VHH binders against q9p4d8. Designs and how they scored, part 24

Target 1, 280 residues: q9p4d8
Amino acid sequence: MDFMKPETVLDLGNIRDALVRMEDTIIFNFIERSQFYASPSVYKVNQFPIPNFDGSFLDWLLSQHERIHSQVRRYDAPDEVPFFPNVLEKTFLPKINYPSVLASYADEINVNKEILKIYTSEIVPGIAAGSGEQEDNLGSCAMADIECLQSLSRRIHFGRFVAEAKFISEGDKIVDLIKKRDVEGIEALITNAEVEKRILDRLLEKGRAYGTDPTLKFTQHIQSKVKPEVIVKIYKDFVIPLTKKVEVDYLLRRLEDEEDDDATQKSGGYVDRFLSSGLY
Short names: E, the ipSAE of ESMFold2; O, the ipSAE of OpenDDE; V2, 0.75 times the mean of E and O plus 0.25 times the DockQ between their complexes.

## First folded at step 10 (VHH; framework vhh_7b18_3)

Design p1 (at its last look DockQ between E and O 0.79; V2 from the best seeds 0.00; counts 0 for: pae E 3.0 > 2, grease 24.6 > 24.2)
Fold by OpenDDE, look of step 10:
Structure p1 (fold): chain B 280 residues (1-280), chain A 119 residues (1-119)
Amino acid sequence: as target 1 above (280 residues)
Amino acid sequence: QVQLVETGGGLVQPGGSLRLSCAASGFTFRSYAMGWARQVPGKGLEWVSYIYSGGRTDYQDSVKGRFTISRDNAKSTVYLQMNSLKPEDTAVYYCAKDWGFEETYFDYWGQGTQVTVSS
């Protein structure tokens, strides 16, 4: 997705393509993580004596990564959301002025705490090579975790773009629900059981394709590096629900910007401006 | 209420051409992808062509190079230009609206228009 072209960011096809591509990334990262044991010590708070840090080894390493990544403009990108926003530093690279496509509060929508919790408690046990500790690979394990976490975060928070596109497409129907603060109504509006089923089916197929060593096709015991069913379960139980949460949280606040505009400029709501701009 | 009304179907000889139209109402047309599907009697529904909100198009392999999908947002209409028609193209053609953003799924369908290709 090209964030410098605002007219393309909320395009249905582009959103879909982005989400599908993110599936690949996530699956590949899970496969990479599957090389290592669960290693609970990596996630235990203060298990290691890290100087001037209160938290787990993963927390520390992730925060350091984000610190570095912030300096190279990672979090200037509209689709990136940090786990540790307080450690971010200014970039020494020239600024990229991305056009604003999302609502003004979009950066405040952050479910990374939930992602991190679920990842360590639920996802890692499902994708790890085994239970228990692997002392010689703690660093490698944590590095693989970071890739998983960042890809999951991006996928889940991409719900903001989906939400914005839905807001524009649904118009008055969604506005009415938002005004009523009808969370259930909003969730129902943005949910399609068949679509979710198709997503999960696709993931199953991808998991089968990506997780199997093709050179072992002739062996009686083809073992997937990561069980495709586990990938499906992770999406079903965590990725999709958290994405919906992001969408709902975003939508519930969506009228805040319009109220401000109405107060300042008698000009048409954000939706009207978007529609009038010919972006669709 | 979402409404999709197909027109332009009929009888044509092999090698002939037809242009189908689908007039859409009841939703923000420009924001949604649209598609055409067809059904042969006794067979399942198969997608034929898809056009995204941004104008990108996709086609079933069997119709590539022969069919062209297009849309007019001002008229809330999607078109299917069918050239070089073959007997195997005989089917009821349905216009469809895409539902969502994460997966291609058609949530509304027209009543269909019969296309018959026969000598």
Scores: ipSAE 0.466, ipTM 0.765, lowest interface PAE 1.2, mean pLDDT 89
Fold by ESMFold2, look of step 10:
Structure p1 (fold): chain B 280 residues (1-280), chain A 119 residues (1-119)
Amino acid sequence: as target 1 above (280 residues)
Amino acid sequence: QVQLVETGGGLVQPGGSLRLSCAASGFTFRSYAMGWARQVPGKGLEWVSYIYSGGRTDYQDSVKGRFTISRDNAKSTVYLQMNSLKPEDTAVYYCAKDWGFEETYFDYWGQGTQVTVSS
C-alpha cells in the first residue's frame, strides 16, 4: 500500500495483506523477546535513578526512542501511533504531506496505555525464557520489548483503516447505527466467530513454523521456543478485543467528519452543524 | 435483503465451455469482493475464484488458466467463464458475497446452479 495514494490504503485486499504481515512481525518479535528472562526490574517504576523521570526503565527508553523517531518523521505517517505523544518533537527533515485517509480524530483513538499495561503484566510473563533477572542484558531486553510493543500497536491501531473501509462500504446502514449510538449493532457488524477461529488457527500454524526457525542463533542466554498456544491466547484475549475497541471507538465518532455523506470530506458537515446548535 | 441469483449452469461435454452469471441486489455491489465456490458431490464445499471490488482476482490452482472471473459493476453482476471443462468440475456452483472486513469470509450465498461435465 502507498500512503501517498489514499485509494490503495483503503483497498480491502491491501489492508488484509498488511494485517497478515503484521502477524508475522508480532510472532517474530515474541520469539526474539523469548531469548530473555522476564526481568521484572525493566518494568519497575523508579528502579533506576533516571534524572527527572518517574517511570520504569522501559518507559524511559521507549519515550526517548519515540522522541528521536519523531524528529525523523516516524509519527507523521498515518499508521504510526505513539505510546508517549507528549515527547514528540518537530522534525528537522522536510515534512511529508500525507493525504488525509482517516477521520480528523484518528490520533485520539489510541489504546497504547492499555497495550503497555497488558504487555508488561500478561505478555512478558507468557513469552519470557524464565522468571529471573538478567542484569547484563537490561538494554537488549528493553529493545526487544520496544519491537514487541510497536508491532502490537501497529496491528491493533490498523483497525482504524479497517473501520474506515467498512464505513465507506456500508453507506446508510452504518450511519443509522452510529446516530443511534448502537454499540451492539456496530460490534455485530464487525464480529464473526468463524473469522476469529480462522485467525487463531493461522496463528497456531505460524507459531509452530517459527518455533523451528534456526535464525535465532546470536543469543547467549536460555532460549525457549514460544509455545504456539501462548501466541494464540495473546491474540484471543488481547489483540482481537483491543482491535475491536479501536474499530468501535473510531466508528462511533465517524459522523463528526461528514458533509454530503462523503467519507473523505472534513469539517463543515451535518455532524458539525448539529454540534454547533447545542443539540447534544 | 441481499440476494444472489446464479444462472448459466447445465450439462456439457469434457473440453467444453460454460459461462455462469450472478445477479446481485440488496447491497452496494461495487464496494464488495465477490466469489464463486462449488459443492462437489461426495466432497465438501470449496472456493473457486475471487474478485475484489477493484478488479484484482484470485483462483484455486485446479482452475487457473481455465476459469476467468469478472464483474460488471454497472449491472451488479459477477461472471465465471469456465473453459476446458473436466468431469472433476462437476458441482453445484455458488455465487457468494464477501462480508467486507479484515478477513476473507463469504456472508451471503446464492442458491447455486448445477454444472455437469460428462460424456
Scores: ipSAE 0.436, ipTM 0.759, lowest interface PAE 2.5, mean pLDDT 86
ESMFold2 (binder alone), look of step 10: mean pLDDT 85; pTM 0.862
ESMFold2, look of step 11: ipSAE 0.393; ipTM 0.746
ESMFold2 (binder alone), look of step 11: mean pLDDT 85; pTM 0.863
OpenDDE, look of step 11: ipSAE 0.425; ipTM 0.759

Design p2 (at its last look DockQ between E and O 0.57; V2 from the best seeds 0.00; counts 0 for: pae O 7.3 > 2)
Fold by ESMFold2, look of step 10:
Structure p2 (fold): chain B 280 residues (1-280), chain A 119 residues (1-119)
Amino acid sequence: as target 1 above (280 residues)
Amino acid sequence: QVQLVETGGGLVQPGGSLRLSCAASGFKFRSYAMGWARQVPGKGLEWVSYIYSGGRTDYQDSVKGRFTISRDNAKSTVYLQMNSLKPEDTAVYYCAKDWGFEEEYFDYWGQGTQVTVSS
């Protein structure tokens, strides 16, 4: 898939290849995070005396990463969605002119607050090595968390590309449901239970295979292995439903771009319009 | 009302060739991947070949180098060129439409066309 070549982006073969690669990245990131204990201090608001900041260590670390990455154009890429949109800054590099593939409002479709909440409350306890703290590894633990969160965000928000492909392919049926504001009808139209089952079955097999693959080594001391069933449960209970929410939210607004969308196509991303006036 | 209609089957001697066609209607053909599967007598259904709208193809190992899948988006038609046919290729061949944007899933099938390779 090449976002500079729009003809490659909505091809079903490229979409499936991208979803499989994101799945592999998520599994790898879960395995790397599983080396650490739950480490609740990482997520506790104001646990550490961070200057000029009110929040958790993870919140601070991730927001600083996103601020720096925005300056080198990371969030200009169509497949990157920030957890902390308000910390983004103008890039000092020349803008990349990505061809428009998604609708003009695509960067407003953002469920990262929900992802962060579910990650800290449900996913970390399910994949961590144990319930305690590891004082020597706070930074490494939070860096593993960032990798998990960013890969989850990318996979879930890739639903925008899947939704666009579905709209192009199934347009007549989806248009009527959008006009009726029929959220349940849209969700039903875009859902196939057998497809979801095949995704979950593949995750189970991958989780078993990665557990026996000597090329996927943890750090020097492995404290636990992630059970394949936990990975499957996370996808079934959180990743798939949030992806569908992204698809539905994207589709509900899709007709905005079918009527007089010429001016919005010129501006590029949603964040360029709002963040260019910031006081950072 | 998706419809898939296969044609081009028949009786062929070993080493011969056939070209199967699948006329599709009732959906935006160019947006979907398409495939062929076959029901071998005394055995189950098996996958044969697959084609995306972007032109990428895939084949079962036993037919690689002998079979070629292609598509004509203007005619909404999928083809299977079958060369160097063997008695083991005898089967009912089905055309199938893929729906599973996230993962492969054939949601509609044709009625099938019989291919018999016998001397």
Scores: ipSAE 0.461, ipTM 0.783, lowest interface PAE 2.3, mean pLDDT 86
Fold by OpenDDE, look of step 10:
Structure p2 (fold): chain B 280 residues (1-280), chain A 119 residues (1-119)
Amino acid sequence: as target 1 above (280 residues)
Amino acid sequence: QVQLVETGGGLVQPGGSLRLSCAASGFKFRSYAMGWARQVPGKGLEWVSYIYSGGRTDYQDSVKGRFTISRDNAKSTVYLQMNSLKPEDTAVYYCAKDWGFEEEYFDYWGQGTQVTVSS
């Protein structure tokens, strides 16, 4: 995705491609994480005496990463959402002025707390090399976790772009639902069981392909580093639902910008501007 | 309401050509991927060709090199140029609209147009 080309950002094909690519990243990160035990101590609050910090080792390390990443413009990117927005610092690099393609409140849509909770409690146990502690690899474990978390966050929050694209494409139907604050209706509109099934099937195939050592194909006991079924389950139970949540949350507020534009007598709603700009 | 109207089907000899057209209405055509599927009587529906909103195309292996899908957003029309037709291409061809995110899942179909390839 090229965020400097606003006309391409909300292209449905590009969105799809981005989502598919993110699957690869997530799977690879899971595989990397699978080298390490679950290591519950990494996630336990105040397990280690971290100076001037109240939280887990993971929380601390993740926050430090985000602090560093913010200085190199990571979170200036429209598709990046921090877990710890309060620790972000200004970049010393030249500012990149990305064109705005999402609603004004898009940065307020953040489900990272839920992601983090689910990751540590549900995802890690499924992908880890084993249960229990691995004291000699706590740092490596946490580093792998950060990669997983950031990739999951990006994937899930990409729902904002999906939501915006749907808003533009669906038109009056979705507008009516939003006006009625019909959460169930919106969720129903953005949900397709068959599409979800296809996604999960694809993930299963990818998991099978990526999670095995091809050099072992002639052995009787081929074991996946991460079980493909676990990947599928993670997407089914967490990634897809959280993405929907992001979409719904985004859509529920989508008319706020339109109302503001009307109030300011500015020519045409966001949708009209988008369409008039030749972006679609 | 979404409407898809196929035209251009007919009887053609092996090696012949047909061009199918699908006029679409009732939705933002340019925002959706479109495609063609076909169904042989007694068999399941199979996808034939897919065109993304951005213009990228995909084809079933059996029609690669012979069929070309295209779209005209100004006319809200999708086309299927079928060359070098074979008897096995005989089917009802349906124009289809993608569900919304180019997942190669079709949610709306036309009434279909019969294509018969026979000597």
Scores: ipSAE 0.016, ipTM 0.300, lowest interface PAE 7.3, mean pLDDT 87
ESMFold2 (binder alone), look of step 10: mean pLDDT 88; pTM 0.892

Design p3 (at its last look DockQ between E and O 0.74; V2 from the best seeds 0.00; counts 0 for: pae E 4.0 > 2)
Fold by OpenDDE, look of step 10:
Structure p3 (fold): chain B 280 residues (1-280), chain A 119 residues (1-119)
Amino acid sequence: as target 1 above (280 residues)
Amino acid sequence: QVQLVETGGGLVQPGGSLRLSCAASGFKFRSYAMGWARQVPGKGLEWVSYIYSGGRTDYQDSVKGRFTISRDNAKSTVYLQMNSLKPEDTAVYYCAKDWGYEETYFDHWGQGTQVTVSS
């Protein structure tokens, strides 16, 4: 995705391609994480005496990563959402002025707390090499977790772009639902069971392809590093629902910007102007 | 209500050409990808070509280099130029609207237009 080209950001093909690519990243990160045991101590609050910090080892390490990443403009990117927004620092690199394609409140849409909770309680047990502690790999484990979490966060929060595109495409139908604060209606509108099925089927195939050592094909015990079914389950139970949550949360507020524009006599939203300009 | 109306089908000799048109209404045409699928009697529906909202195109391998999909957003119309037609291209061709952004999925179809390639 090229965020410097606003006309391409909400393009169907680009959104789809981005989502598909994120699947690969997530699966690869799960495979990397699967090298390590579940290591519950990494996620236990105050298990280790971390100076001036109240939280888990993972929380600390993740927050430190985000602190560093913020200085190199990671969170200036429109598709990145931090877990610890309070620790972010200014970048020393030249500022990139990305054109705004999302609503003004888009940065307020953040479900990372839920992601983190689900990741540690549900996802890690499914993808880990085994249950229990591996004391010699706590750091490596946590590092792998960070990659997983960041990739999941990006995928799930990409729902904001999907939501914006749907808002534009659905028009009055979605506007009416938003005005009525009909959450169920909105969710129904943005949900397609067949599409979800196809996504899960694709993930199953990818999991089979990526998680298997091809050199072991001739051995009687081909073991996947991560079970493809577990990947599918994670998407079904968590990734897709959380993405929908992001979409719904985003859409429920979408008319806030329209009301402001009407108040400022500024005609149709940036996207409407873009669409009216014949660029699509 | 979404409406898709196909035209341009007919009988053509092998090596001939046809141009299919699909007039679309009832939705924001420019915001959605469109496609063509075909069905041979007794066989399942197969996708033929796909055009994204931004104009990117995709084709089934069997029609690559012979078929060209295009769209006119001002007219809310999608086209399929079919060149070098073969007998195996004989089918009912359907215009289709894509559902959304997460996966390629056609949620609306036209009534179809018959294409027959025969000597």
Scores: ipSAE 0.566, ipTM 0.812, lowest interface PAE 1.0, mean pLDDT 90
Fold by ESMFold2, look of step 10:
Structure p3 (fold): chain B 280 residues (1-280), chain A 119 residues (1-119)
Amino acid sequence: as target 1 above (280 residues)
Amino acid sequence: QVQLVETGGGLVQPGGSLRLSCAASGFKFRSYAMGWARQVPGKGLEWVSYIYSGGRTDYQDSVKGRFTISRDNAKSTVYLQMNSLKPEDTAVYYCAKDWGYEETYFDHWGQGTQVTVSS
């Protein structure tokens, strides 16, 4: 998809292609993280004497990465969502004027705090090589954690693009539910149990394939690799529900971007009016 | 009330052509992906072709190069042009509406139209 071309972003085929690639990235990152022990010291608040910082080693390392990345415009992209918005800094590169695809409040739809909590409390223990510490590998472990967290964040927050596409397609029905503040009705409208089952079945097959892929440098670790069922459980219990939460939260506010008494039109409204008008 | 009505089926000789039409109503046609599936006698339902809302298409291997799916948003109609028909193409062909964005799920189906390819 090309974020400079709004018509490619809300295209159903491009959305599905992106979701499939994000699944592959998440599975790969889980396999890479699974080479390390749980290493609870990485996540313990103030375990290490980091100057002028209150948090875990992972919190610090990720926040520093996000500070640097913000300076090269990473978080100007519509599909990038920071874990630490408060550390972002002004870029010294020329501004990129992305056309508005998502609603103006899209950056406020951010569940990264929940992702980080679930990752450290549920995902790490489920995929780690074992309990305990690997003092010689703390930095490498945390770098693998960052890859996991960033891929999870991108996949879950991609729900905003899915929600926008659903709003355009189901507009009449969704508008009525939004006006009623019917959270359960919106969730029911966006949910299909058979679709979720097909996603989980695909994950199971991918997890099995990665475990037997001769191109992976860890073929000798077949018995120690993350079980496909663990990957499926993480998606079923956390990724899918958080994605739906993102979709519902996005949809509940979607009418805020409709034209009102204010003559100033927000850039997010242009793409929505263009697509929903049916003229182009 | 979603309705899908297939037309254009019939009897053709091997090597012949047919064009199936599916008139859609009761939903915002332009916004949905559409597909064709077929029920071969004595066998299960199988996917034939798919067209996304943006116009991208997919085909099962056995019909690639012979069948072409298309859509006319102004008429709320999806078409299946079937060329070089073979006896194994004999089936009831169904038009279907896709529900999902994360994965394909046909939630509404037409009544079907019979295509028979024989000498």
Scores: ipSAE 0.291, ipTM 0.706, lowest interface PAE 4.0, mean pLDDT 85
ESMFold2 (binder alone), look of step 10: mean pLDDT 87; pTM 0.886

Design p4 (at its last look DockQ between E and O 0.65; V2 from the best seeds 0.00; counts 0 for: pae E 4.8 > 2)
Fold by OpenDDE, look of step 10:
Structure p4 (fold): chain B 280 residues (1-280), chain A 119 residues (1-119)
Amino acid sequence: as target 1 above (280 residues)
Amino acid sequence: QVQLVETGGGLVQPGGSLRLSCAASGFKFRSYAMGWARQVPGKGLEWVSYIYSGGRTDYQDSVKGRFTISRDNAKSTVYLQMNSLKPEDTAVYYCAKDWGFEETYFDHWGQGTQVTVSS
């Protein structure tokens, strides 16, 4: 997705393509993580004596990564959401002025705490090579975790773009629900059981394709690096629900920007501007 | 209420051409992808062509190079130009509206228009 072209960011096809591509990334990262044991010590708070830090080894390493990544403009990108926003530093690279596509409060929508919790408690046990500790690979394990977490975060928070596109497409129907603060109604509006089923089916197929060593096809015991069913379960139980949460949280606040525009006598709400601009 | 009305179907000889139209109403047409599907008697529904809100198009392999999908947002209409028609193209053609953003899924269908290709 090209964030410098605002007219393309909320395009249905582009959103789909992005989401599908993110599936690949996530699956590949899970496969990489599957090389290592669960290693609970990596996630235990203060298990290691990290100087000037209160938290787990993963927390520390992730925060350091984000610190570095912030300096190279990672979090200037509209689709990136940090786990540790307080450690971010200014970039020394020239600024990229991305056009605003999302609502003004979009950066406040952050479910990374939930992602991190679920990842360590539920996802890792499902994708790890085994239970228990692997002392010689703690660093490698944590590095793989970071890739998983960042890809999951991006996928889940991409719900903001989906939400914005839905807001534009649904119009008055969604506005009415928002005004009523009808969370259930909003969730129902943004949910399609058949679509979710198709997503999960696709993931199953991808998991089968990506997680199997093709050179072992002739062996009686083809073992997947990561069980495709586990990938499906992770999406079903966590990725999709958290994405919906992001969408709902985003939508519930969506009229805040419209009210501000009305107050400033600025012509036409964001929706009207978007529609009038011929972007669709 | 979403309404989709197909027109343009009929009888044509092999090698002939037809142009189907679908007039859409009851939703923000420009915000949604549209598509065409067809059903042969006794067979399941198969997708034929898809056009995204941004104008990108996709086709079933069997119709590539022969069919062209297009849309007019001002008229809230989607078209299917069918050239070089074959007997195997005989089917009821349905206009369809896409549901949303995460997966291609048609949630509304027209009544369909019969296309018959026969000598």
Scores: ipSAE 0.495, ipTM 0.787, lowest interface PAE 1.2, mean pLDDT 90
Fold by ESMFold2, look of step 10:
Structure p4 (fold): chain B 280 residues (1-280), chain A 119 residues (1-119)
Amino acid sequence: as target 1 above (280 residues)
Amino acid sequence: QVQLVETGGGLVQPGGSLRLSCAASGFKFRSYAMGWARQVPGKGLEWVSYIYSGGRTDYQDSVKGRFTISRDNAKSTVYLQMNSLKPEDTAVYYCAKDWGFEETYFDHWGQGTQVTVSS
């Protein structure tokens, strides 16, 4: 997938390949995080005396990473969504003019606050090596957390590309549902229980493969192993539902980018808008 | 209403060739990935080949190098060229339409066409 080439971004095969690779990244990141204890002090507000900052050690560390990453254009990329949009700074590198392939409001579709809450309250306790603290590893633990959070965010918000590709292919049906504000109809359109089962079965097999890979086993610390069933449960309970929320939120607003409000014009303007993008 | 109609099946000797066609209607054909699956006697349904709207293809390992999927968007037609046929390729072959979301899933199927490879 090349974000400078819009036709590659809305290619369903490329989208599916990217989603499968993001699964691998998330599993790997969970395995890396599983080497540490839960370390609740990393997530406790004001546990450490960070000057002029009100928040957790993780909040501070992630916000500093995002500040630095924004200066090297990370959040100019359409598939990167920040946890702390207010800390982003101007880049000192030449600006990249990515063609506009998503709706104008795509940056407002951001569930990172929910991801962060679920990550700290549900995911960390489920994958950690044990309860308690590892005071000598707080920084390394939080760095592993950042990788988990960023990969979860990218996977979940990739639902925006899926939603746009579907809108282009079946716009007439979706337009009618949006005009009726038929949330249940949109949810039914994007939901397939057999597909969800296939995703979960694939995750179970990937998790088992990582757990039995001799090269990965030799590199892991003895204090950690991630059960494949935990990875599956995290996807079932959090990743899949949040991705659907992103898709629904994106679709419900899709007509805001249209220039024509005729109720009988079901696909008015959105194809031409795509073709006219890339001026900035 | 989505309709998929397969043609081109028949009886062929081992090593022979067949070309299956699938005429599609009732949806925006050029926007959807399409595929072929087969029902092997005594076994379940198995995926054979897949073609994306942009022309990218994929194949089951057992047919790679022998089968070629193609599409003609102007005719709303999918083809499966089957060369070097083997007795284990004997099956009912179905044309299928992908549902167009984040996972491969065939949501509409044709009636099938029988392919029999035997001496």
Scores: ipSAE 0.223, ipTM 0.664, lowest interface PAE 4.8, mean pLDDT 85
ESMFold2 (binder alone), look of step 10: mean pLDDT 87; pTM 0.887

